# Designs tried in a protein design chat: VHH binders against L-malyl-CoA/beta-methylmalyl-CoA lyase (citE1). Part 1

Every score and structure here is a prediction.

Target 1, 346 residues: L-malyl-CoA/beta-methylmalyl-CoA lyase (citE1), of Haloarcula marismortui (q5v463)
Amino acid sequence: MTRLCRTFQTAPAAIPNDNSAKFLVSGLTSKGFQAPDWLVPDIEDGTAPSMKDEAVDNIIEHIPDHADDFAGDILPRVEWAYDDANARERGIEQVTRLAEAVGEELDGFVFPKVGRLDDVRDAAGVIADAERDAGLPEGTLEMAIILETAPGRSDLREICQYATDSRLSGLVFGPVDYTAELGGRTLDGERPRWDGLLEALSNETSAADIVAIGGPFDQLFHERAGVTYYNAEGYADQVAYEATIGIDGSWSLHPKQTEQANRIHMPTVEEMERDLHKIESFNEAKREGTGAVVVDGQMVDEATYKNFANTVKTVRAIDETHPAQTEAYYDDDLLARARDVELIFG
Structure headers, positions and changes below count from the first letter of each chain, unless a header shows other numbers; Kabat numbers aren't used for antibody chains.
F is the ipSAE of ESMFold2-Fast. E and O are both the ipSAE of ESMFold2, at different seeds. Each is the mean of both directions, binder to target and target to binder. V2 is 0.75 times the mean of E and O plus 0.25 times the DockQ between their complexes.
[cut] stands for letters that were removed.
Atom coordinates printed by the task and the answers are left out, and those that the model quotes come from them; centres of patches stay.

## First folded at step 1 (VHH)

Design L1 (framework vhh_7nfr_2)
Fold by ESMFold2-Fast, scan of step 1:
Structure L1 (fold): chain B 346 residues (1-346), chain A 126 residues (1-126)
Amino acid sequence: as target 1 above (346 residues)
Amino acid sequence: QVQLQESGGGLVQPGGSLRLSCAASGFTFSSYGMSWVRQAPGEGREWVSSISGSGTSTYYADSVKGRFTIARDNVKNTLYLLMDSLKSDDTAVYYCAKGAISYEGKLIDAPSFDYWGQGTQVTVSS
């Protein structure tokens, strides 16, 4: 896995108001913990059918003004569907226009409603063609796909195997379209929990060393006694579960969700102190010619060391992209240790 | 049919005061919290203030706390925003919204609000 993605924030690229680019610009100018790792200007389901051309125009107009100041990656979600030729044709046009106009500022594209592996290959080909036509170096633009169709789920392993040597860098779960595709029912208002699918997604993406991102949590706010509260507890519960099973990041629909997911996907101070101590202790033992050491009752060897090293690597990736976030979250001494410690096994 | 109609905006010099009003109809006003949200030129919407249905609880963004007062008249179905010590940074279109937010921090957008008024322009300039 080469790319940081704690948060995948979709922002409609056009809305039906005088400032149609408002949400796009808000995302591009976000600061601190509200800055997503991946900003996804949305031409597809987040943007009204009549506004899709304006969405492309807004991306072309506003990305050049903000891309250099935006620390994360920018990947527009274009139109696509494995079973809709018209959506595919519009998506090809959108990718072509965006790559030509702002491809140097973009990091990739997100394709929704993908089918089997052959459809994913077709999407990758669209990016490759646009990249070549725009004069960009091969592999400049990455691809993420949304896993939200029965054919896509059927080919999950094959798609992730393809990712090992391709531009495909992430898979995002789309529960609403997936549930609809399967004819799933919501009984007594209870939402389906795709825990088995999320475990499979985590497994296959981990095997391919690419990013896995959970689905959106659309219960943004709840009301009590006429007062609307941000639903922090509900979103935190979902994100924590995702992190527990190895999902790398979370889909966010609002800056408040981005802030929470960015924090939850960061190693805690306690985790950093614990894992740094184990790494430092093993490094000392290794200098003395020992291949294993017991630290706080736990055996640390090469295999367990790699797990602790992942904590440090995650913090370093966040620090490289968002130094203001790491400096706000960790004390100066702890952050300096994470920056300076030698990782014997990378 | 929920309708919200703002009034009271205009041009004012720095340090001046304005009173915004929002006439509400189409719902039981006293049963719902209400909010003011503003949008400055070229920027996203920023939550300003909220008030509970009864009027006993009020909430303010840090940028306006101590300068603005939210109030309501449940007999007249009207929401108010009393703005004192106005600054150039307060220049924005001010929107009345059905619903109240209790949130610490800046709200850039409020997708939780189902109904918005058309807005009233406030310009703070000399």
Scores: ipSAE 0.000, ipTM 0.185, lowest interface PAE 15.6, mean pLDDT 85

Design L2 (framework vhh_8fcz_2)
Fold by ESMFold2-Fast, scan of step 1:
Structure L2 (fold): chain B 346 residues (1-346), chain A 121 residues (1-121)
Amino acid sequence: as target 1 above (346 residues)
Amino acid sequence: QVQLVESGGGLVQPGGSLRLSCAASGFTFSRYSMNWVRQPPGKGLEWVSGISAGGGSTTYADSVEGRFTIIRDNDKKMVYLQMTSLKTEDTAVYYCARGAFSYKGEMIDYEGQGTQVTVSS
């Protein structure tokens, strides 16, 4: 059973401003399609070195006021690196402080720049130690990691296999650090597509039944004839491509990106109608003693039925967390059918 | 990847009718509201009409209400603008535009070269 994560929204936990918690609080108070499935208060790369202690303080101060009203999950990104002992030490302190103060309100932690499997085990151990020291039940805090190093890519399969009986629930692609790790270049505006890595990420996370999340899209705005527009096209293209290859969610840097990715990762009205019709038709045929049926020219058997059932399961997961989103996106009759249909396989 | 290709523009006399078409590709057409936006010579962009993703709701600028009708065909991935009782003030380049969400409301983004509509005697 995977966790719901259509959107992974990073928000700097402190900025050099009169209200240093401005973006953190904006994320925590987001509503409707702007509400991410995972809010990631960022202590690491999104927060200046001089502001990291203030970032921890802001998380401790503001999360208890908002956690009950925030429908998604909250996972701070702490400092870490497989090859930087100082970053690791700061990350251990950050996890320890946060678990002690607000661990009851948090859902987990995000670890960046992980190395091979043993480094991932070390990170999991940091959370386990913090849970024990804070008096939290074992397994209360989950872990997501950012896949953004050469050794992490090398151990991708081993890391995902480790997830089967561990707190590791998701892998997030970090293209900027990964490109730097490999010495990759941006030539004439061309960016690496990472198609092979994204396919491998989708494959290994699917095999382990954990969440795969795509990388950030930093071209937030574009200009045409002197007018600045939100770059809806560029982000939608990336998110749609991620969805077609089995990536579960997308990294968001802005509420507008969260709105788009939340919608794109929902089954469309067309997909819902199609898959519900096939499930309902098979269920009727099965009651009448037929083991396989042809619906709209497609053979439906147990294997294909499970694929249609995944559409319904996804909608039910979104509906459980964000009923306002499902009610806004689907008409009442279609949503009622998705809620009520019997899934005889899956 | 995403393309919006407008067609059907031309020279038409005042009081005449014209139908614009927009062929969409490269995205899940049924997920997005669609809009028509126009730019008169030497002026800024003006929103003309919108249609919801499922086609059940339409909206119009006051200047065109009762004269223009927006239609979509999700199976063919097409948006149309049926224009009647055309006025010289309707002269503009017409763009098909995809709807997008924003923190303060719907933001319009568009791709394509537009189609020129000239209303002149």
Scores: ipSAE 0.000, ipTM 0.112, lowest interface PAE 20.0, mean pLDDT 84

Design L3 (framework vhh_7pa5_2)
Fold by ESMFold2-Fast, scan of step 1:
Structure L3 (fold): chain B 346 residues (1-346), chain A 125 residues (1-125)
Amino acid sequence: as target 1 above (346 residues)
Amino acid sequence: QVQLVESGGGMVQPGGSLRLSCAASGFTFSTYSMSWVRRAPGKGPEWVSTISGSGSSTSYADSVKGRFTISRDNAKNTLYLQMNSLKPEDTALYYCAKSGAIRYEGKLVDLAHYWGQGTQVTVSS
């Protein structure tokens, strides 16, 4: 079963402000649907070169104050690049410092700009060394990587196969750096969609039972008649497409985006009612000695049952982490049925 | 890869003027708000100004209102800061930043994602 990650929210760990930890603390104290499944304190591209030490210091200072109250997972994005030895050295030091100081509160690390499989193995080794040196149990810190380089794309299958028996738990698409690396162009305001890459990402991560996360939607706001408005429709369109092709979650840059992606990646009331009815009907038929039943004109057997079970499993995972979200989204009876139903297959 | 390269800094006497430029690459410049941020010797970073992607909306720190003007040329992927009536207190490294403080639902929201290497401005007699 794939881990819960409907939302991957990056938050700059230090910004040029008198409260440099402002966005980090905002993410850690988020409530309701604005609480991300994965909070990603960002030391890499979201933080200026001169602020990177302050970013590490802010993570060390603020994570212990909030980690117990934050329901999701916390994975800092450190510096890394397959083709930059200096970035790798800084990333190693960042992982080492963070694991030693706050490793008990962290859930893992995010590595950007990864190369081929051997580079991913090197990154995993950095975390393993930091765990050992910090006295943490082996495997307590997970790894997610950003798929945003040509060699990383070339080894996508091999990387996901490696994930099956490793600390690698998620792959995140980085379209801006990927487009730049390939020499891709924006013509007449059009950006490449990378739909074929997203389908491949969904396929390979699903085969490995790890999370696939879509890329950021960086057109956060519309300017209309001199007034700035949140671009809700653009982000919803992207997240809905990601969900239809089996992408598990979405990258968010703002609490409003986190709220939308958390909702869109939840099974709808209609989906849950439909799939629960089919599971309940099959369970009854199975108890009475038949292996197949027709529900609402659809044949339900063991193979189709697993698809309906995925809906219930997703709701249960959200409910375990964010019961306030499930209680707000589903009616009491429907949620109780999802909590109680027996899953025979899947 | 997002790249921001600042230029136009230098030494100027109190009451003088400087124009800073920031050459941006690696993203669709016209769709993002851009900001100027500065760091004075021995002080923390201070947000200076933000301009919307279209250039229709601008915001300024109270310390620079009426003296500084932010502008952009989306055809050239370039951000500018015109600094007039410079004071010794304006002495700082000035940074160009992708996503800065913007007005959202009546509130000023700080969205600092990337910034450049900085350009030094020194105001002295």
Scores: ipSAE 0.000, ipTM 0.187, lowest interface PAE 17.6, mean pLDDT 85

Design L4 (framework vhh_8emy_2)
Fold by ESMFold2-Fast, scan of step 1:
Structure L4 (fold): chain B 346 residues (1-346), chain A 127 residues (1-127)
Amino acid sequence: as target 1 above (346 residues)
Amino acid sequence: QVQLQESGGGLVQPGSSLRLSCAASGFTFSSYTMHWVRQAPGKGPEWVSSISGSGGYTNYATSVKGRFSISRDNPSKTLYLQMNSLRPEDSAVYYCATGSALTIEGRMVDRAEFDYRGQGTQVTVSS
């Protein structure tokens, strides 16, 4: 896993309110499990046409005050589309202005509605030009793209192969725009799920060692007997499915979704105890000259050891970025063991 | 310039149906979540329904769920609200609005202002 991204939280960078930066600041000042791994100040679909300039202004104003205290990565979603020259021109201006003003505080940019590989290369070039013009070191700013067009889906493999030696670090699925692109419909309340596309996304991103992020779940709340409740079950089902097929993270629209996805994408206490015990037992046996150990009926050798080591590596990555989350989720002894254990294969 | 023009309101009896329309121009309509918001005399604005840019996702206020249906036609840049089983408490001026894609509790997170509101269309449900 190249980068930590359990959660991709979009927050509109400007809303029609006396405090137009309200949700941007809320995201930047989030704490505990509500702090996303990637915060995405949204200039594109989350922000109204008249408020795009204000969105850029809000990002420039508020990010310097909060970036040092925000543990995750910050990647604004700019305007872009493979088939809309005006959107591309606005996106270039947004990237250029943001890189010049706050590029040292940003981790990258998210580009929506990308086309084929050449369009992805064009987007990467926009960031490269902005870095040079702003005097930032080459490679300072990464890129994530939203897979949500027919040409983008057609070039998925080529795009992920390009990612292996480029600034492209993540692919995010955009089911709403993708469904529209294909002329898909909602029939009798049945929404398209695109599970086969998610499997393909997981495969190609895993081959390229970059992150895959699922689509948004916008049924945030449901109502029972006149009372509104957070739709925890629906979101948990989606996030769990994403995790089972190798998707690294989930799109979040709300702090409650971020908290839930951050927890679901962490190894459980049971998984940690199991895998640490196997690693510790193997390390002890190896010190005594044995190459294989049976622990609770399961063979642990070099090949299986690497699988258990991935659990420890994931926890260490989370701990490095969000120690408050690991300290809240794991007991002190278990976390100390995960921090201290020697990984001899991995 | 962004413009929103609502139509289709009127005076109807309880139990009747109406379909509201909103003609949009001046922005990339298919890229934005659209909302229906209503305001009755002496009350603040109440969010009624939202639809995503593609039309794939819809949300409704509790008060209208199961009776109202939101839809859009992106080629014609038109938003619709089909209102069935109308009640006296549905009487209000109905506005088409753009805003953030994010809603909380099936409601717009901020109702103080909308980026763009049309002139509104009056719906009166009375005997």
Scores: ipSAE 0.000, ipTM 0.236, lowest interface PAE 12.5, mean pLDDT 85

Design d01 (framework vhh_7d4b_2)
Fold by ESMFold2-Fast, scan of step 1:
Structure d01 (fold): chain B 346 residues (1-346), chain A 121 residues (1-121)
Amino acid sequence: as target 1 above (346 residues)
Amino acid sequence: QVQLVESGGGVVQPGRSLRLSCAASGSIFSINAMGWYRQAPGKQRELVASITSGGGSTNYADSVKGRFTISRDNSKNTMYLQMNSLKPEDTAVYYCAARYYSGSYDLYDYWGQGTQVTVSS
C-alpha cells in the first residue's frame, strides 16, 4: 500500500565547527538495522539559527556522494510555520535551492508547524514551484508534514483527504510543539500521552492511505546504580504501542532508536508463519473452486486474505530496500516462502 | 550503550590542585558540547564549566573563574577540569555531562556517575 517508513530519523544537517556535516554523513552511511527508512536532514529545530545556511550547503555537498548507497528515502526538514512569515520565506528559499541543486537525489521535504488545510496547500505549492523551476517532473518530490499545532489538529481530517490526490504522503506527530501550542503543562513529572490524538492520526492517515509516524522519545538515557544506559525499555514501549494502534513508523533521534523501531515494525516470525500458512491454504482451496476455507478454526475469505497479504507485502517492501535486514531477521525457509508466494488478492 | 567514565577526584587540602577527567564512549553520533556540574550536600546541581566541540569556546561559573580551566581532547572524546587554588566551598560531587545535537534537546542529555572532591584540612 503505502511507502515504507518504519523509522523517521532526524539528523542535524550542520553542527558548529569541525565536522559540521558529521550527523548528516553518519545518517547517510548507516548500515543494517541502524539505517532509517526515512532520513531527515534537519535544517529546522535540530540546527542552530546561525548554522542554517551551512546546513543547506552540507546537504548539497554530501547527498550526491551518498544517495546511491543510501537505501531509504531522503527528505530534508525545512523551516516553516503557519504563523511566521519570516520562517515561511526562509523555507521557500531552502526548498528552491535544494530542489535545484540535488532534487534528483531527494525524495521530498518535511514541513514543520503547519496550520490549517490552506497552509498545507501553500507548502505543497512551494514544492511544485521548485520542481518546475528545477526542470523536475511534476510529482517527483513528495511532502510530509508535522502535526504539531492546534489549527493543524483541527483540520486533520481535511488535510488527510487532501493527501489522496496530492504530493502529501505522510503525517508525523510533534508532541513538544503541540503541547507548547496548547499551553500544556508538565505536572508532577507526568508526560502527556496524547493517546486520543494518536488514534485519530492513525484513523485519518489509514483512510487516506498515507504514512503515519509517531512522535520522538527524548528520554534517550537513564542512570541506574551510577551507570548510564540507553533507555531501550521506554522506547520499545512507545514503539510497540504505536504499532498496536496502526501507526506505520516511529520518530528516531539516535541510531539505537532506529535499530529498535526498524525491528519492532517488522512482522514477527510467528506472524509471518501464521499469515503465510493462511495464504497458502487459501490459494490451494481457490484452485479447487472454493470461495472460503477454514484454517486452524479461522475462516479465510477474500477480506481476511487481504489482511494476511499485508504482512507479506510489508516484508517484501523491507526485503527490496534492506535485504540484509530481512536475511538477519527471518529464517531462510520462511523468507523464501514470503518472496515466492502468489498473492491473488491485495 | 553510552557511558561516561570519570576520574581524578579525591581529598585535597585548601590551596592545592586536582585534575578531573571524563572520557565518553559508546554509540553516539557526536558530542556537541561537554561540561562539568557539581552538587554540594543539600544543594541543587550547578554548572561549573562548559566547552564546545570545535573552537574551545568556554563558559565558567563566577565562583570558579580564574581558578578552574576546562579543556577537551577531541580525538579521545575526553574532557578535563583543572582545578587550582581549591577552597572548602568547592567540596562537592562533580558530574561530567555531555550532549549530542540530534533534534531539539535540552542541554546535557546524559550524565556521568559523579566523582567526589573534598577540600579539607
Scores: ipSAE 0.000, ipTM 0.133, lowest interface PAE 19.6, mean pLDDT 83

Design d02 (framework vhh_7d4b_2)
Fold by ESMFold2-Fast, scan of step 1:
Structure d02 (fold): chain B 346 residues (1-346), chain A 121 residues (1-121)
Amino acid sequence: as target 1 above (346 residues)
Amino acid sequence: QVQLVESGGGVVQPGRSLRLSCAASGRTFSSYAMGWYRQAPGKQRELVASISWSGGSTNYADSVKGRFTISRDNSKNTMYLQMNSLKPEDTAVYYCAAGRDYYTPWEYDYWGQGTQVTVSS
């Protein structure tokens, strides 16, 4: 993975409140494990139709004050749809205004409801036109798309192949709109699993070396007799499953979900200790003139070494962006080893 | 900006019923989670009942469960609390509340002025 995204946090860019930018500013000023890797100020489905202009205004007003202090990436979700010309027109206007006003502070844009590859290319062209018109260098703004339509699913492989040499850096699964697009039903509260879709997403994004992000988990809280409980177990189960199949990050709707997903997508202390020990043992054996070594009953050679190196590379990527998170999660000695160890095979 | 106005309070005898109404004005009533709180003299304010933006989920304090029912009519921008089998212990000022911050979901953003409910023999 060439880009860090353990968490994709959408925050409505305007809400019906005395401080309509409350969620946006909260995301921009988040600290510790609650700081997302990608903050997504939401103009699309997270923001009421009557408030979309206010959402754009809030992004323009608040991003410049916070971008330098925000360690992650900032990618607004604009309006778009492959089959709705009015939504596309509004999205083009939103990208154009945002690139002109705050394009130097933004890292890219998220496009929802994309169609086939040609529609993805059209969206990339909107960003390219906005960069040119705003006087930004070509290719400075990236693109992520939400995989949530039948045409988008049909062209998944072609879209990911296009991503290998384009501004497209991530694909996000949108299960709610995808269910609606397919005419799928939820019966007696049974949720669609889409395990095959998630495996395909993981496969195609991995082949293209871009980010794959899972869908949102909307059961945020339980309320019982006036006490509010965060639904930690439900979210953890989903995020853990995503991680086991090679999905890079998770969609977050709330700072508590961001905190949880950031932690789950980090190698555990046990994984770190295990993989560092394997790497260090191999490096020593290589220095002493041996090409392979057995550590804890496992043969370590070039192929298995690369697998252990992935753990260290992930920790280094997190450490580069969020040193406060790695320092809080790993003990000082373990983190120092991860920072300093020589990786012979990339 | 959201304004909340409660009505329906009054003096009733034990065992009787009252229906409180909360009329809301503002940008998007149907997007707000809402609730009823009460505060008796010399006591802390406590949550009585809450309702999700769609009306699909409700929560009740143990002291009122089975007696009170919260509901909403988004077409009328109004939330209700049906209070049955009232007890002297239910005597309090009842407050309508609207809007929850996802980051602080135990707090409401908007509050009404309150309506007095007195249950006495």
Scores: ipSAE 0.000, ipTM 0.208, lowest interface PAE 12.8, mean pLDDT 86

Design d03 (framework vhh_7d4b_2)
Fold by ESMFold2-Fast, scan of step 1:
Structure d03 (fold): chain B 346 residues (1-346), chain A 122 residues (1-122)
Amino acid sequence: as target 1 above (346 residues)
Amino acid sequence: QVQLVESGGGVVQPGRSLRLSCAASGFTFSRYTMGWYRQAPGKQRELVASISSGGSTYNYADSVKGRFTISRDNSKNTMYLQMNSLKPEDTAVYYCARVSPYYDSSGYLDYWGQGTQVTVSS
């Protein structure tokens, strides 16, 4: 696991309501499993055009009151598009205002609708300029981008290679814009499948050691005879598939989705018990002077050890950020073992 | 400025059809789940139909299933409700709504149209 990002929760930074910051404040004050690893105050498509200045104002007003108590990272999604100069200009103004006013409390920015590598470099330059102008240390603010254009998909490998030596720390899949870009069609209710793209995203981000985040699941609720219920099964299926192919985290649109994805992206009790047993057995045998270990009929060498160690490293990263989540999910003994075990390789 | 403008309502005889349209502006229509809701006098608002951002997932109230069809044209920023075999019980003000990407236990709608009256009378 590169960085902790099990959940990427967008929240509109302003809505046309008596409490326009309602969802922003809800995200900032979230508790337990509902606390996302990345909170994304949304100025872009989640916020109406008439509300975008209010969205920036709400971020400036409310983040200082809550940032110290919010354990995760906070990355506003600004306006941007590789092919829209007006959107780029608004995004530059938004980044500049936010860095000046609350840059010390923010962890970075999310840029939508990026083009080829040069456009990604341009976006990184906007953050660098804002840091300098605000008097922030270089590298204070990270960048995540949404992979949702044909040019961005074409340069996926080049973008991830650039990420290894830059502020770019994550790629997020945007299926709605991407489907529209390609002229994708709705055929008898069939949703487009992007399994090949998700596997490519997982591969390239893994090679670059940055986070990959899946697309949003917009079937949040169903209504039957006037009763509304949360679609837990549909979201769980998507998140489980993402985890299976090496996607690090999931886009969430709601605290219940955040709670679900945070749990699914944690190693299971069975995985923890299995991998800790392998590590502890190897460590014991190594202390007793054996160079090779067979545990439960399997040879454990440096490479297989590192795979088991990844489970422990993931739990430790979650525990460092959200100790209440690990303490609720694992029993006391298992968590203590994960905290205390020596990792010889990795 | 987000605007949702309904059209196509009117007075119609039982068994006839009406097609409602909702013209959306001021936001990226193709990214939002959209819905039709109705409210009859003295009754609570109820969901009639909803359609996902890509148009691939539909939900219908049991009372309209098989009679009404929801659709959207993202290139025109427009959502439609084709209402067939209309009954007096379908008489209501019909509202176009943008579904918030953020879900509460009851669901959240952040924008409504002005509404269009549908009256089914003999």
Scores: ipSAE 0.000, ipTM 0.225, lowest interface PAE 11.9, mean pLDDT 85

Design d04 (framework vhh_7d4b_2)
Fold by ESMFold2-Fast, scan of step 1:
Structure d04 (fold): chain B 346 residues (1-346), chain A 121 residues (1-121)
Amino acid sequence: as target 1 above (346 residues)
Amino acid sequence: QVQLVESGGGVVQPGRSLRLSCAASGFTFSSYYMGWYRQAPGKQRELVASITSSGGSTNYADSVKGRFTISRDNSKNTMYLQMNSLKPEDTAVYYCAKDHFGSWYKGFDYWGQGTQVTVSS
């Protein structure tokens, strides 16, 4: 796993409320399974046009108070669009101000509505210029982009190839803007699944060793017989499908969604026990000089060993960032084994 | 792109009426609680009215109860605020919000640009 990102949680950086930074601060002070791997203070679509300057001010004011205690990564989503010069100009100002004021506490930026590869390069250049002007070391701030335009989809492979030697560390799917861009229609309430796009996203990001993140599930709640319910089943179905096809993480809009996605993207107790047993048995056989290694009827070689090692590496990454989550999910003995096991091929 | 676009604001004399509209796009409108917030000059922002996803239940701030009526048309992805018997103290920018009220996270999900309502002679 190149980066830990089971959850990509957007939080409006300003709302029309007595405490306009309420949800930004709530995200920064989240606990347990509600703590996202990536917190995304949102200046773009999650924040009203009249509130965008206040959103930047709130990020500058509140991030220094909380960044040291927030275990995950913090990447503000700035304004941008490949076809809107005014949005681009506002985004450049936002990146410049944020890098100068709180760049030491930030991990990167999220750019929405990107176009072709050259537009992605332009966005990366905005961050590079801001780093230099703020006196930050080159490469301090990473970039994630939202794949939500026709030109961006057309250049998906080229964009991911660019990522191998650049600050681009993740691609996030934006189904709502993508559907609108293509002129897609909502017929009888039916929404497209974009399974082909998600498979392509998983393939290209895996080839580039960067993070792939699914789209938001905006049906947060539903009403039945006058009572409002959190739509847990719908979100769980989407996240499970994403995990099945190799997507690393999920976009969350609410702490309950963050909790679900964090859990679903963790190796299960059964997977951990299985893969640890195979690693431990292989290690023991190698210490004893055994040439043919068979564990529970399965031939284990360097290639199959690396697959088991990936489970352990994933748990170690989660444990390093969120020890409270691993301690709550795995028993003490199983977690200790995952922490201590030697990875011969890994 | 998730968008909430308010309209219907303006300048009106005390005792008159205005109807605000909020056109929603980019999400499944019929699945969300919706509400109206306002911010008066020199005052803090407040929730004015909310409506359940079906429109079957509504809630109002004490200051507007009996004068304002919130409604929605899920077939048009539009929410309305009928404001009757307007008072000078109703002068504010009114914001459309998509939200689930009643949790620690209420008010999280609103993205309207706002529409100005001025009640003056």
Scores: ipSAE 0.000, ipTM 0.152, lowest interface PAE 18.5, mean pLDDT 85

